# VHH binders against q9y6x5: the designs that were tried, part 132

Target 1, 379 residues: q9y6x5
Amino acid sequence: LPPKLLLVSFDGFRADYLKNYEFPHLQNFIKEGVLVEHVKNVFITKTFPNHYSIVTGLYEESHGIVANSMYDAVTKKHFSDSNDKDPFWWNEAVPIWVTNQLQENRSSAAAMWPGTDVPIHDTISSYFMNYNSSVSFEERLNNITMWLNNSNPPVTFATLYWEEPDASGHKYGPEDKENMSRVLKKIDDLIGDLVQRLKMLGLWENLNVIITSDHGMTQCSQDRLINLDSCIDHSYYTLIDLSPVAAILPKINRTEVYNKLKNCSPHMNVYLKEDIPNRFYYQHNDRIQPIILVADEGWTIVLNESSQKLGDHGYDNSLPSMHPFLAAHGPAFHKGYKHSTINIVDIYPMMCHILGLKPHPNNGTFGHTKCLLVDQWCI
Key: E = the ipSAE of ESMFold2; O = the ipSAE of OpenDDE; V2 = 0.75 times the mean of E and O plus 0.25 times the DockQ between their complexes.

## First folded at step 5 (VHH)

Design z2 (framework vhh_5j56_2; at its last look DockQ between E and O 0.01; V2 from the best seeds 0.00; counts 0 for: pae E 19.8 > 2, unsure alone 62.7 < 65, placed apart)
Fold by ESMFold2, look of step 5:
Structure z2 (fold): chain B 379 residues (1-379), chain A 128 residues (1-128)
Amino acid sequence: as target 1 above (379 residues)
Amino acid sequence: QVQLVESGGGLVQPGGSLRLSCVASGFTFSGSDYYAIGWFRQAPGKEREGLSSISGSSGGSTSYSDSVKGRFTISRDNAKNTVYLQMNSLKPEDTAVYYCAAGPLYGRSYFSDEYDYWGQGTQVTVSS
């Protein structure tokens, strides 16, 4: 019986939603398994980078997915929705599903986790769904469970991605209790459906399941805007990414661009690439632009005078509002154990341990997750 | 501490060729993504002129000024931590002190005040 693992992400699920909203199904899941109350994610706290960090154990500078919007000066390539399937962007790391399915008698399955529909190092997930946000959670789950039950060689590692509560968090903001309660109740119902489906199919007892997220969400407002056009003319730079971490490629002297920006707002830090704080681990990659602008929590960098978003993420990864949670259940995990915090890069070596895979060089620390696992001495 | 040392200058006849070298110490090209290496020159009584640059971790990003494009070629040997400027079809107006410099790793390669580290210079004289 080879060990099996299902990794589930609900995008934008802030850790303290667990304290501030009711999750009867998720709480039952946690009661019979483990909870990590806060996961410290990687900077910048965006979707593509953090999902790739989970499955590679690497900081963004090391795996090369440094933002949701990127530019590579050597190839003149832009990373966007239309270009995100180019292996060029993903090939600076080896995600766990590639390592898994290259083992004898193993395959991997994916329901829309970022990168799983890309042939990374000429290897695409053995079974996968092309990304399409219109596909229901039920259909994603149906495909995953069919592949877990019916594949030869057997699927031993599977991923499942869902876009909420991120989309609603942007739309309403995390402090809109009425709308977010409705959204989060639907998420909890989906978790209930997931567990019930696994039980009905006979998968529940021998499948390890991790439910986690990539980042949280912070409240924004029309009162907290940074108007970049008031500080610098568009002609002086190329804008690679805007908010809350702007990526600036100067068209004129870099020092002149920096000087025009450094006093733009007291609610924004302006960094030359070499001056980005070491604690971000966000410096040593060509895709990180020469100047970045980092807005304070809840502030939005705009080119116009309004913003449609009431919630956002991407801010400093030390902020509790940016942190997701992790819950897990299965034969590898203790029952009823709570842990305060791990780093998001620690998830990768833990998953490799559960699956019996040799991890690639990475930034995670296996020792941080030992207390979650029944086969480890943690004290 | 970053240091740059040029060599390979000298006297050549019009139409001749020279190959300049710039050896870097204090960082390695293969281990550093932060700097482009550029070649500049300064003739007597003239402003310093940017000629060519090479950047990127692979060394695949190059640029040339119009005054040297098609005659000069920049290249890099990561194993020797050295950047080269191959100068062909030399003219008397190419007579100058040639400098290598290291600066920020974006593609704006001609502006001397963007470069943080400079070599001592090597003299190139094109005369019959």
Scores: ipSAE 0.000, ipTM 0.104, lowest interface PAE 19.8, mean pLDDT 87
Fold by OpenDDE, look of step 5:
Structure z2 (fold): chain B 379 residues (1-379), chain A 128 residues (1-128)
Amino acid sequence: as target 1 above (379 residues)
Amino acid sequence: QVQLVESGGGLVQPGGSLRLSCVASGFTFSGSDYYAIGWFRQAPGKEREGLSSISGSSGGSTSYSDSVKGRFTISRDNAKNTVYLQMNSLKPEDTAVYYCAAGPLYGRSYFSDEYDYWGQGTQVTVSS
């Protein structure tokens, strides 16, 4: 039987939550599997970009999902969480579920993972749920596990997405121990439910399961605001994305806009597109706007408004607060092994290896994950 | 803002010793389960070479390239947020600009592209 893999994402699960909070179910999962303590995600550290990086192995500039909000100047199209169904935005890459499904006697399933309800390269997952935040984890889990267990051709790759602890992180801030303890307890319980469901169905021993996230969460404050209106008139530019990385489309001369913004705050870096640091791998795409503003960790870019968020993400991907974790269990993985760090793009070649798929060209390094796998040598 | 500043370079005779320092600011290295500090060098006309790395974790795992193993020792002072490279038995072939870098700990990371931050470098010249 072909290997099977379930990829689970808990949105906004900061890596160090594992150190600061209790996770009995997740720790048991880790004990019987592997843990990567830090996953360096891609810049910007937002939901759509990073989820697509996980399943493509590509930096944002390469797969073309460069933010949660995008604008294409040529087609005049907009992308957002409420407008993400146009294949135009996704077709610059081939996600793993498409690759998997194009193989003989294999199918893919998805429960609300970003991009899974869109035909990409004229292919959509054989089984999928349209995104609906109101659908319970239980229902998502039930569908995914049903498909994994009873489908023909068999589902060999499945994705499961959950919106917490991201939403709560935004609301309470990651440093709110009382509220976040409650939220994270629920997450751990969901992991317990997942494991129990898999055991009940007889899938646990043979199914490879990856539990990960797209980004972390940093503490924000009303005392750390960058007001763009203090620096530049809003009539001089269009805001494509706001915080903590603002995408600026100038309505006047780009240089003039840049000059008005470059000294706006000591806690914000302003880049012309061509001057964006190479380490971000965030330059070579037309969907990246002419000017980007990058706030320092914990700072919020605002437009004469107070931030309603006590936590946020999207900052420099080198910041530990932005990093998620990765845990995995199954026949492909060691037991009781902990690893320090991988890149989020490294997950793709690993998953391809597990599934016996030929990976598309990607930015991942298989060598970074070899120690997680039982069939590989660990140096 | 993360900043790395190297010091301690200079002219030394073959067989001599130098101690390089890398002072990190903008982040806490000690106790970090993410950061590693690495030393690199680049000689004229040669590619940048990874020499040694140390983890920020409590265990402080270290690694060395074959070219410096047994001669160079990497260490850290947590209180000073500083990483040191003790270089003994220096050879003319060790002449290069030495760089300190900070980035994720992937294990034995001798690849420069894996590091996020770099110092300005310090010149080390080994000559009689």
Scores: ipSAE 0.436, ipTM 0.780, lowest interface PAE 1.4, mean pLDDT 94
ESMFold2 (binder alone), look of step 5: mean pLDDT 77; pTM 0.799

Design z3 (framework vhh_5j56_2; at its last look DockQ between E and O 0.01; V2 from the best seeds 0.00; counts 0 for: pae E 18.0 > 2, placed apart)
Fold by ESMFold2, look of step 5:
Structure z3 (fold): chain B 379 residues (1-379), chain A 128 residues (1-128)
Amino acid sequence: as target 1 above (379 residues)
Amino acid sequence: QVQLVESGGGLVQPGGSLRLSCVASGFTFSGSDYYAIGWFRQAPGKEREGLSSISGSSGGSTSYSDSVKGRFTISRDNAKNTVYLQMNSLKPEDTAVYYCAAGPLYGTSYFSEEYDYWGQGTQVTVSS
């Protein structure tokens, strides 16, 4: 049978946390496997888009999950964290768990990875948990390991999602060393528990494990606010998403809305859709609104004068603060190898290679990840 | 000054019902344009749990966590600037402080950090 793969995401795990905090368990995982120090993610650097980019190898404009909040004017459908189950939003791409379980004698399992509780192309993960943030990491891991050990046809691809350190990063900000140290120690303990559980169940030596994240986190503050209501009457537009990338659907002439916004703040770039920088690969989808506002790092777009967030993400994907890491261990991977950077879309073709799957058309480059793999020439 | 005020909590027997209300002052809820409204709860010694949300988009949508789906119903009256949580078939494990919250359109019942405005909470106690 093809090698098995477990893909784990700790949401909002900024790459430089590895340098700035102690991770004895994760560092031991890395020592016996591989590390990619920085993964360049996709714009916008939000949770749903980047998790879908990992599993599709596609830019957001190509897979159609372009933000955590979206609106389709033709169908009148909306998407949010509380309304994410309509296959309409997800059907512009085929994620790896769908491709995997349609293979002869294969199943997929999922513990709360975005989209895994949705029937995408009429196919839902063979085993999955409906999203519920109150379910502990231990319960998620128990279900995943049970499915990896006891399923027929066998589970060959599994995912595991955890909300930290993203939730705490928003609450405290990444610069709160006292609180973030406590949070990140708990994360490292969970990684230790994961490795120990896999060893005790006899999975560790034959299971490929990727530990990664979707994005980082930057410090926000009350002295870095952009008050949108001070620049434009809300009656002139519909707000689809707010911060740090606002999605603006004009109710009046688009150029007039643009002109009202373009000088609103020196800490915000205002783009007509056709003028969005090509390097973002964020233009060619109807779900991207006619005007977007992109706040500078650490700035928050608000409709009132205050915000309770101390950390945020979604900013320009060139910013190191937005980059996660990737670590991996297993028979497909070298031992003790460190690599500087890959693109987040490169993870998909690498995973397809490990699993022996034909990748769908995608934006990843297999060559960027060859040096991580024992069966490849590093060129 | 924006305030959200919950009311309608209290003591109820198992299997009973309560209707919570959340009234805004200094702030008006938009029906369709800028805000989602959510209900959360926190039991002693537990993490805060998202329960339900209602979107302001055209055609409207509601969401419910699995723990309350089928028992709780969220609704909104924009004319009264009020959101309701109808809680039926209450169980002892529903005992908690219940909070309403408001956030931008992308706010959800799952991610409390996405909500900008919070009420002070109202106690719900379910006991024999």
Scores: ipSAE 0.000, ipTM 0.186, lowest interface PAE 18.0, mean pLDDT 88
Fold by OpenDDE, look of step 5:
Structure z3 (fold): chain B 379 residues (1-379), chain A 128 residues (1-128)
Amino acid sequence: as target 1 above (379 residues)
Amino acid sequence: QVQLVESGGGLVQPGGSLRLSCVASGFTFSGSDYYAIGWFRQAPGKEREGLSSISGSSGGSTSYSDSVKGRFTISRDNAKNTVYLQMNSLKPEDTAVYYCAAGPLYGTSYFSEEYDYWGQGTQVTVSS
């Protein structure tokens, strides 16, 4: 039987939740598989960019999904969570489900993973759900597992996306033990449901399953706000994205805008596009605006308003609070193995290997994941 | 803001010893299951070479390149958030600028691209 892989994302699952909260189902999953404790994600540490990095192996500057909110100055198009259906935004890369879909006697399935309901390079997953946050995990799981079990040609790659614990992390903050315990318990229960469903269908032993996330969550506070209106008049720029990484499109001279912002706060770094640190791999794309503001961890960039979020993400991708985890189970993976750190872009070449796909050029390092795989030599 | 500052470089005779220090700030290295600190060197006209790394974890796993194995020892002081490189039996070939770097713990990594933060470097000269 051809290898099969299910990629599951729980949005905003901070890596150290595993240390600070109880996950009996997930721990059992890990016990029978592998764990990567930290996944260094891509800058910026937001949902759309990182989910696309997982499935392309590319940094944001390369795959072109550089934020949850984007603006293209040439076409004057906008991208947002409510406007993400234009293939224009996605076509700068080839996601793995497309690669898989184009293989002989293979098909892909998707339950609300970012970009899966858009034809990319004129290809869309054979099976997919249009994004709808109101659809239950159970329904998503039922569809995915049905497709994995009964499709012709067979579904060999599937994605499953869930919005928690991100939404709750924003609402309660990651340090709210009471509320987050409740939320994370639900997540663990969903993992239990997933495992049980796979066992019931006879898929558990033969299906490779990756459970991961796109980013973590840091604690925010009303005491840690950066008010841009105190530094610059709103008429001097267009805000493309706000916090914690603001994308600034100047309406006046860029240098003037920069000079007004550069000393706005000691807790915010201001970069001209050409001066963005190389380690971010966030420079070489026209969709990156001329000026970006990067707030320090836990600081929120605001206008003349107060933030309602007690948690947020999007910060420096070197911050542990921004990092998700990766757990995996299946024939391709060892049992009871724990690994310290990989890059989120490393997931792509690993998945390609598991599925026997030729990867597109990518930024991942297959060497980082070799120890997870039973067919590879681990030094 | 993460900052690394190297010190301890200088002129030494062949067979001599030096102890380099790397003071890290802006993050806690001790107890970290994420961070690793590595030592690199770059000689004139040569590529940067990874020498040694140490994890921030409680076990403090260490690694050494073949070029320095048995001569160099990496260690850390958790209280000072400092990593040391004890260099013994120095050779003229060890002459280089030595850099401290911090980044994710991928295991044994001698690839400079895997490290996110770098010090300014300290000159080590081994000469008679």
Scores: ipSAE 0.541, ipTM 0.823, lowest interface PAE 1.2, mean pLDDT 94
ESMFold2 (binder alone), look of step 5: mean pLDDT 79; pTM 0.818

Design z4 (framework vhh_5j56_2; at its last look DockQ between E and O 0.01; V2 from the best seeds 0.00; counts 0 for: pae E 16.3 > 2, unsure alone 62.2 < 65, placed apart)
Fold by OpenDDE, look of step 5:
Structure z4 (fold): chain B 379 residues (1-379), chain A 128 residues (1-128)
Amino acid sequence: as target 1 above (379 residues)
Amino acid sequence: QVQLVESGGGLVQPGGSLRLSCVASGFTFSGDDYYAIGWFRQAPGKEREGLSSISGSSGGSTSYSDSVKGRFTISRDNAKNTVYLQMNSLKPEDTAVYYCAAGPLYGRSYFSKEYDYWGQGTQVTVSS
């Protein structure tokens, strides 16, 4: 039987939640599989970019999903969570479900993973759900597992996406022990449901399952605000994305805009596009705006308004608070093995290996995940 | 902002010893368990070479390239947020600019691309 892989994302699951909260079901999952304690995600540390990096193995500058909100100056198109269906935005890369889908005797399935309800390179998953946040995890899980079990050609790759604990992290802040305990318990219960469902269907022993996330969450405060209006008139620029990484499209001379912003706050770095640090791999794409502002951890960029968010993400991808985890179980993975750190782009070549797919050129390093796999040598 | 500052380089005779220091700011070794500090060197006309790494966690693992194994020792002082490279039995071929770097702990990593932050470097010259 061809190998099968289910990729599950719990949005905004900060890595150190595993240390600070109890996860009986997830810990059992890990005990019988592998754990990567810290996954360094891509800059910016937002949902759409990082989910696409997971499935392409590419940095944001390469796959072209550079933010949750984007603007293309040539076509004058906009991208947002409410406007993400244009293949124009996705076609700069080939996600793994497309690669898989194009193989003989294989099909892909998706439950609301970013980009899965869009034809990319004229290919869409044989089975998918249109994104709808109101659909329960149970329904998503039922569809995914049904497709994994009964499809012809067989579904060999599937994705499952869930919006928590991100939404709650934004609402309560990651340091709210009471509320986050409740939220994270629910997540653990969902993991329990997932495992139980797979066992009931007889999929558990043969299905490779990866549980991961796109980013973490940092604590924000009303005491840590950066008001751009105090530095520059809003008529001088268009805001394409706001916080914690603002994308600035100048309406006047770029240098003038830059000069007005460069000293706006000691807790914000201002970069011309060409001066963006190389470590971000966030420069070589036309969709990156001429000026970007990067707030320090826990600081929020605002426009004469207070932020309602007590938690946020999108910050420097080297910050531990931005990092998710990865757990995996299945015939491809060791049992009871823990690994310190990988890059989020490393997941793609690993998944390709598991599925027997030839990977497209990518930024991942297969060597980083070898120790997770039973068929590889670990030094 | 994370900064790394190297010191301790200089001129030494073959067979001599030097101790390099890398002082980190912007993060703490004791608090960032998933980071590693690595030492690299670059000789004129050669590619940058990874030499040694140490994890940020208490009891962190150390690694050494074959070129320096048995001669160089990496250590850390968490209280000073400093990583050291003790270099013994120095050879002329050890002449290079030495860099410290910080990045995620991927294991035994000698690849420069895996490190996010770099120091300015310190010159080490081994000559009679």
Scores: ipSAE 0.019, ipTM 0.505, lowest interface PAE 6.5, mean pLDDT 92
Fold by ESMFold2, look of step 5:
Structure z4 (fold): chain B 379 residues (1-379), chain A 128 residues (1-128)
Amino acid sequence: as target 1 above (379 residues)
Amino acid sequence: QVQLVESGGGLVQPGGSLRLSCVASGFTFSGDDYYAIGWFRQAPGKEREGLSSISGSSGGSTSYSDSVKGRFTISRDNAKNTVYLQMNSLKPEDTAVYYCAAGPLYGRSYFSKEYDYWGQGTQVTVSS
């Protein structure tokens, strides 16, 4: 029987939630599988870029989804509205579900993972749901398990995406113990439902399951605002993205715009594109704007003095608050093994290995994940 | 500063219509291609849900949640810095406080995490 893999993301699941809250269902999943305590994600630490990095093994500059909001000067296209499904944005890489279903006697299924409702390289997931947040986790799971169990050619790779705890993390902030405890308990219950459903359908013993996330969450505050309007007039630039990494397209001389922003706040770094730190791997793509502004952790860039966000993400990927976790269970994985850290781009070559796929060129390192796998000698 | 003020709420019978207005100040839609205005609602004891959005771009791209698609229409008047929500075929389950919000063009129209500025809300009540 061909190996099968289900990749699950709970958006905005900060790694240290596992230490600070109780997860009986997830802890049992980990006990019988593996845990990576910290996954170092890619800059910027936003949803679309990091979900695409997981499934391509590429840095954002290489896969072309460089933010949740993007602008292309030649075509005048904007990302994050009705053009979020335009293959133009996604075609700089080949995600794993495309590679998988192009193999003989294989198909892929998707329940709302970013990009799976887009025909990338003229190929859309064999079975998919159009994105709609009103669709319950139960319905997403029912569709995925039906496809895993009843498809010809068989579904060998499936994805499932859920919006929490990210939505609640923005609303309450990660430090709101009472509200986040309630939210995280609901997520643990969903993990319990996932495992129970897989067991009842006879999938559990032979399906590899990865539960991971794209980023964490940090606490914000009304007394940690950077008012961009106080430093520069709107007429001097076009704003492509605002916070916590602002993307600035100058309308006047770039050096003049930079000089107006350079000393705007001690809690914000201002980079010309060529000066963006090399460790970000965030420079070599035309979709990255000539000037970016990177707020310090917990600071919010605003056009005025107020913000409704109590939690946010997108900050420097060296910050532990931006890091998710990874847990996995299945025949490919060891039982009861804990690993300290991997890079998020390492997930792709590991998944390709599990599925017997030849990975496309990527930034991941298979060696970083060998200790998780039963068929590898850990060195 | 960016401010949003909703109006047009009230009591209406099932099957009726209302038009909500959201007046924005602190930015202009004309020549500002990078703001979206979204409509949200929150019924008692429920989580806030996203309904619709319209971008500030010259084309005015629109999005609708499945719960309101075909019944609600979002539109704007750039000269007045106003976004409208035309609500037709109203049902008792549409009873809620309705909010407008503004944020960057990116993201999905019904996720509140994508919107940074919020109005105070206007009550809509659809009676049996």
Scores: ipSAE 0.000, ipTM 0.200, lowest interface PAE 16.3, mean pLDDT 88
ESMFold2 (binder alone), look of step 5: mean pLDDT 78; pTM 0.813

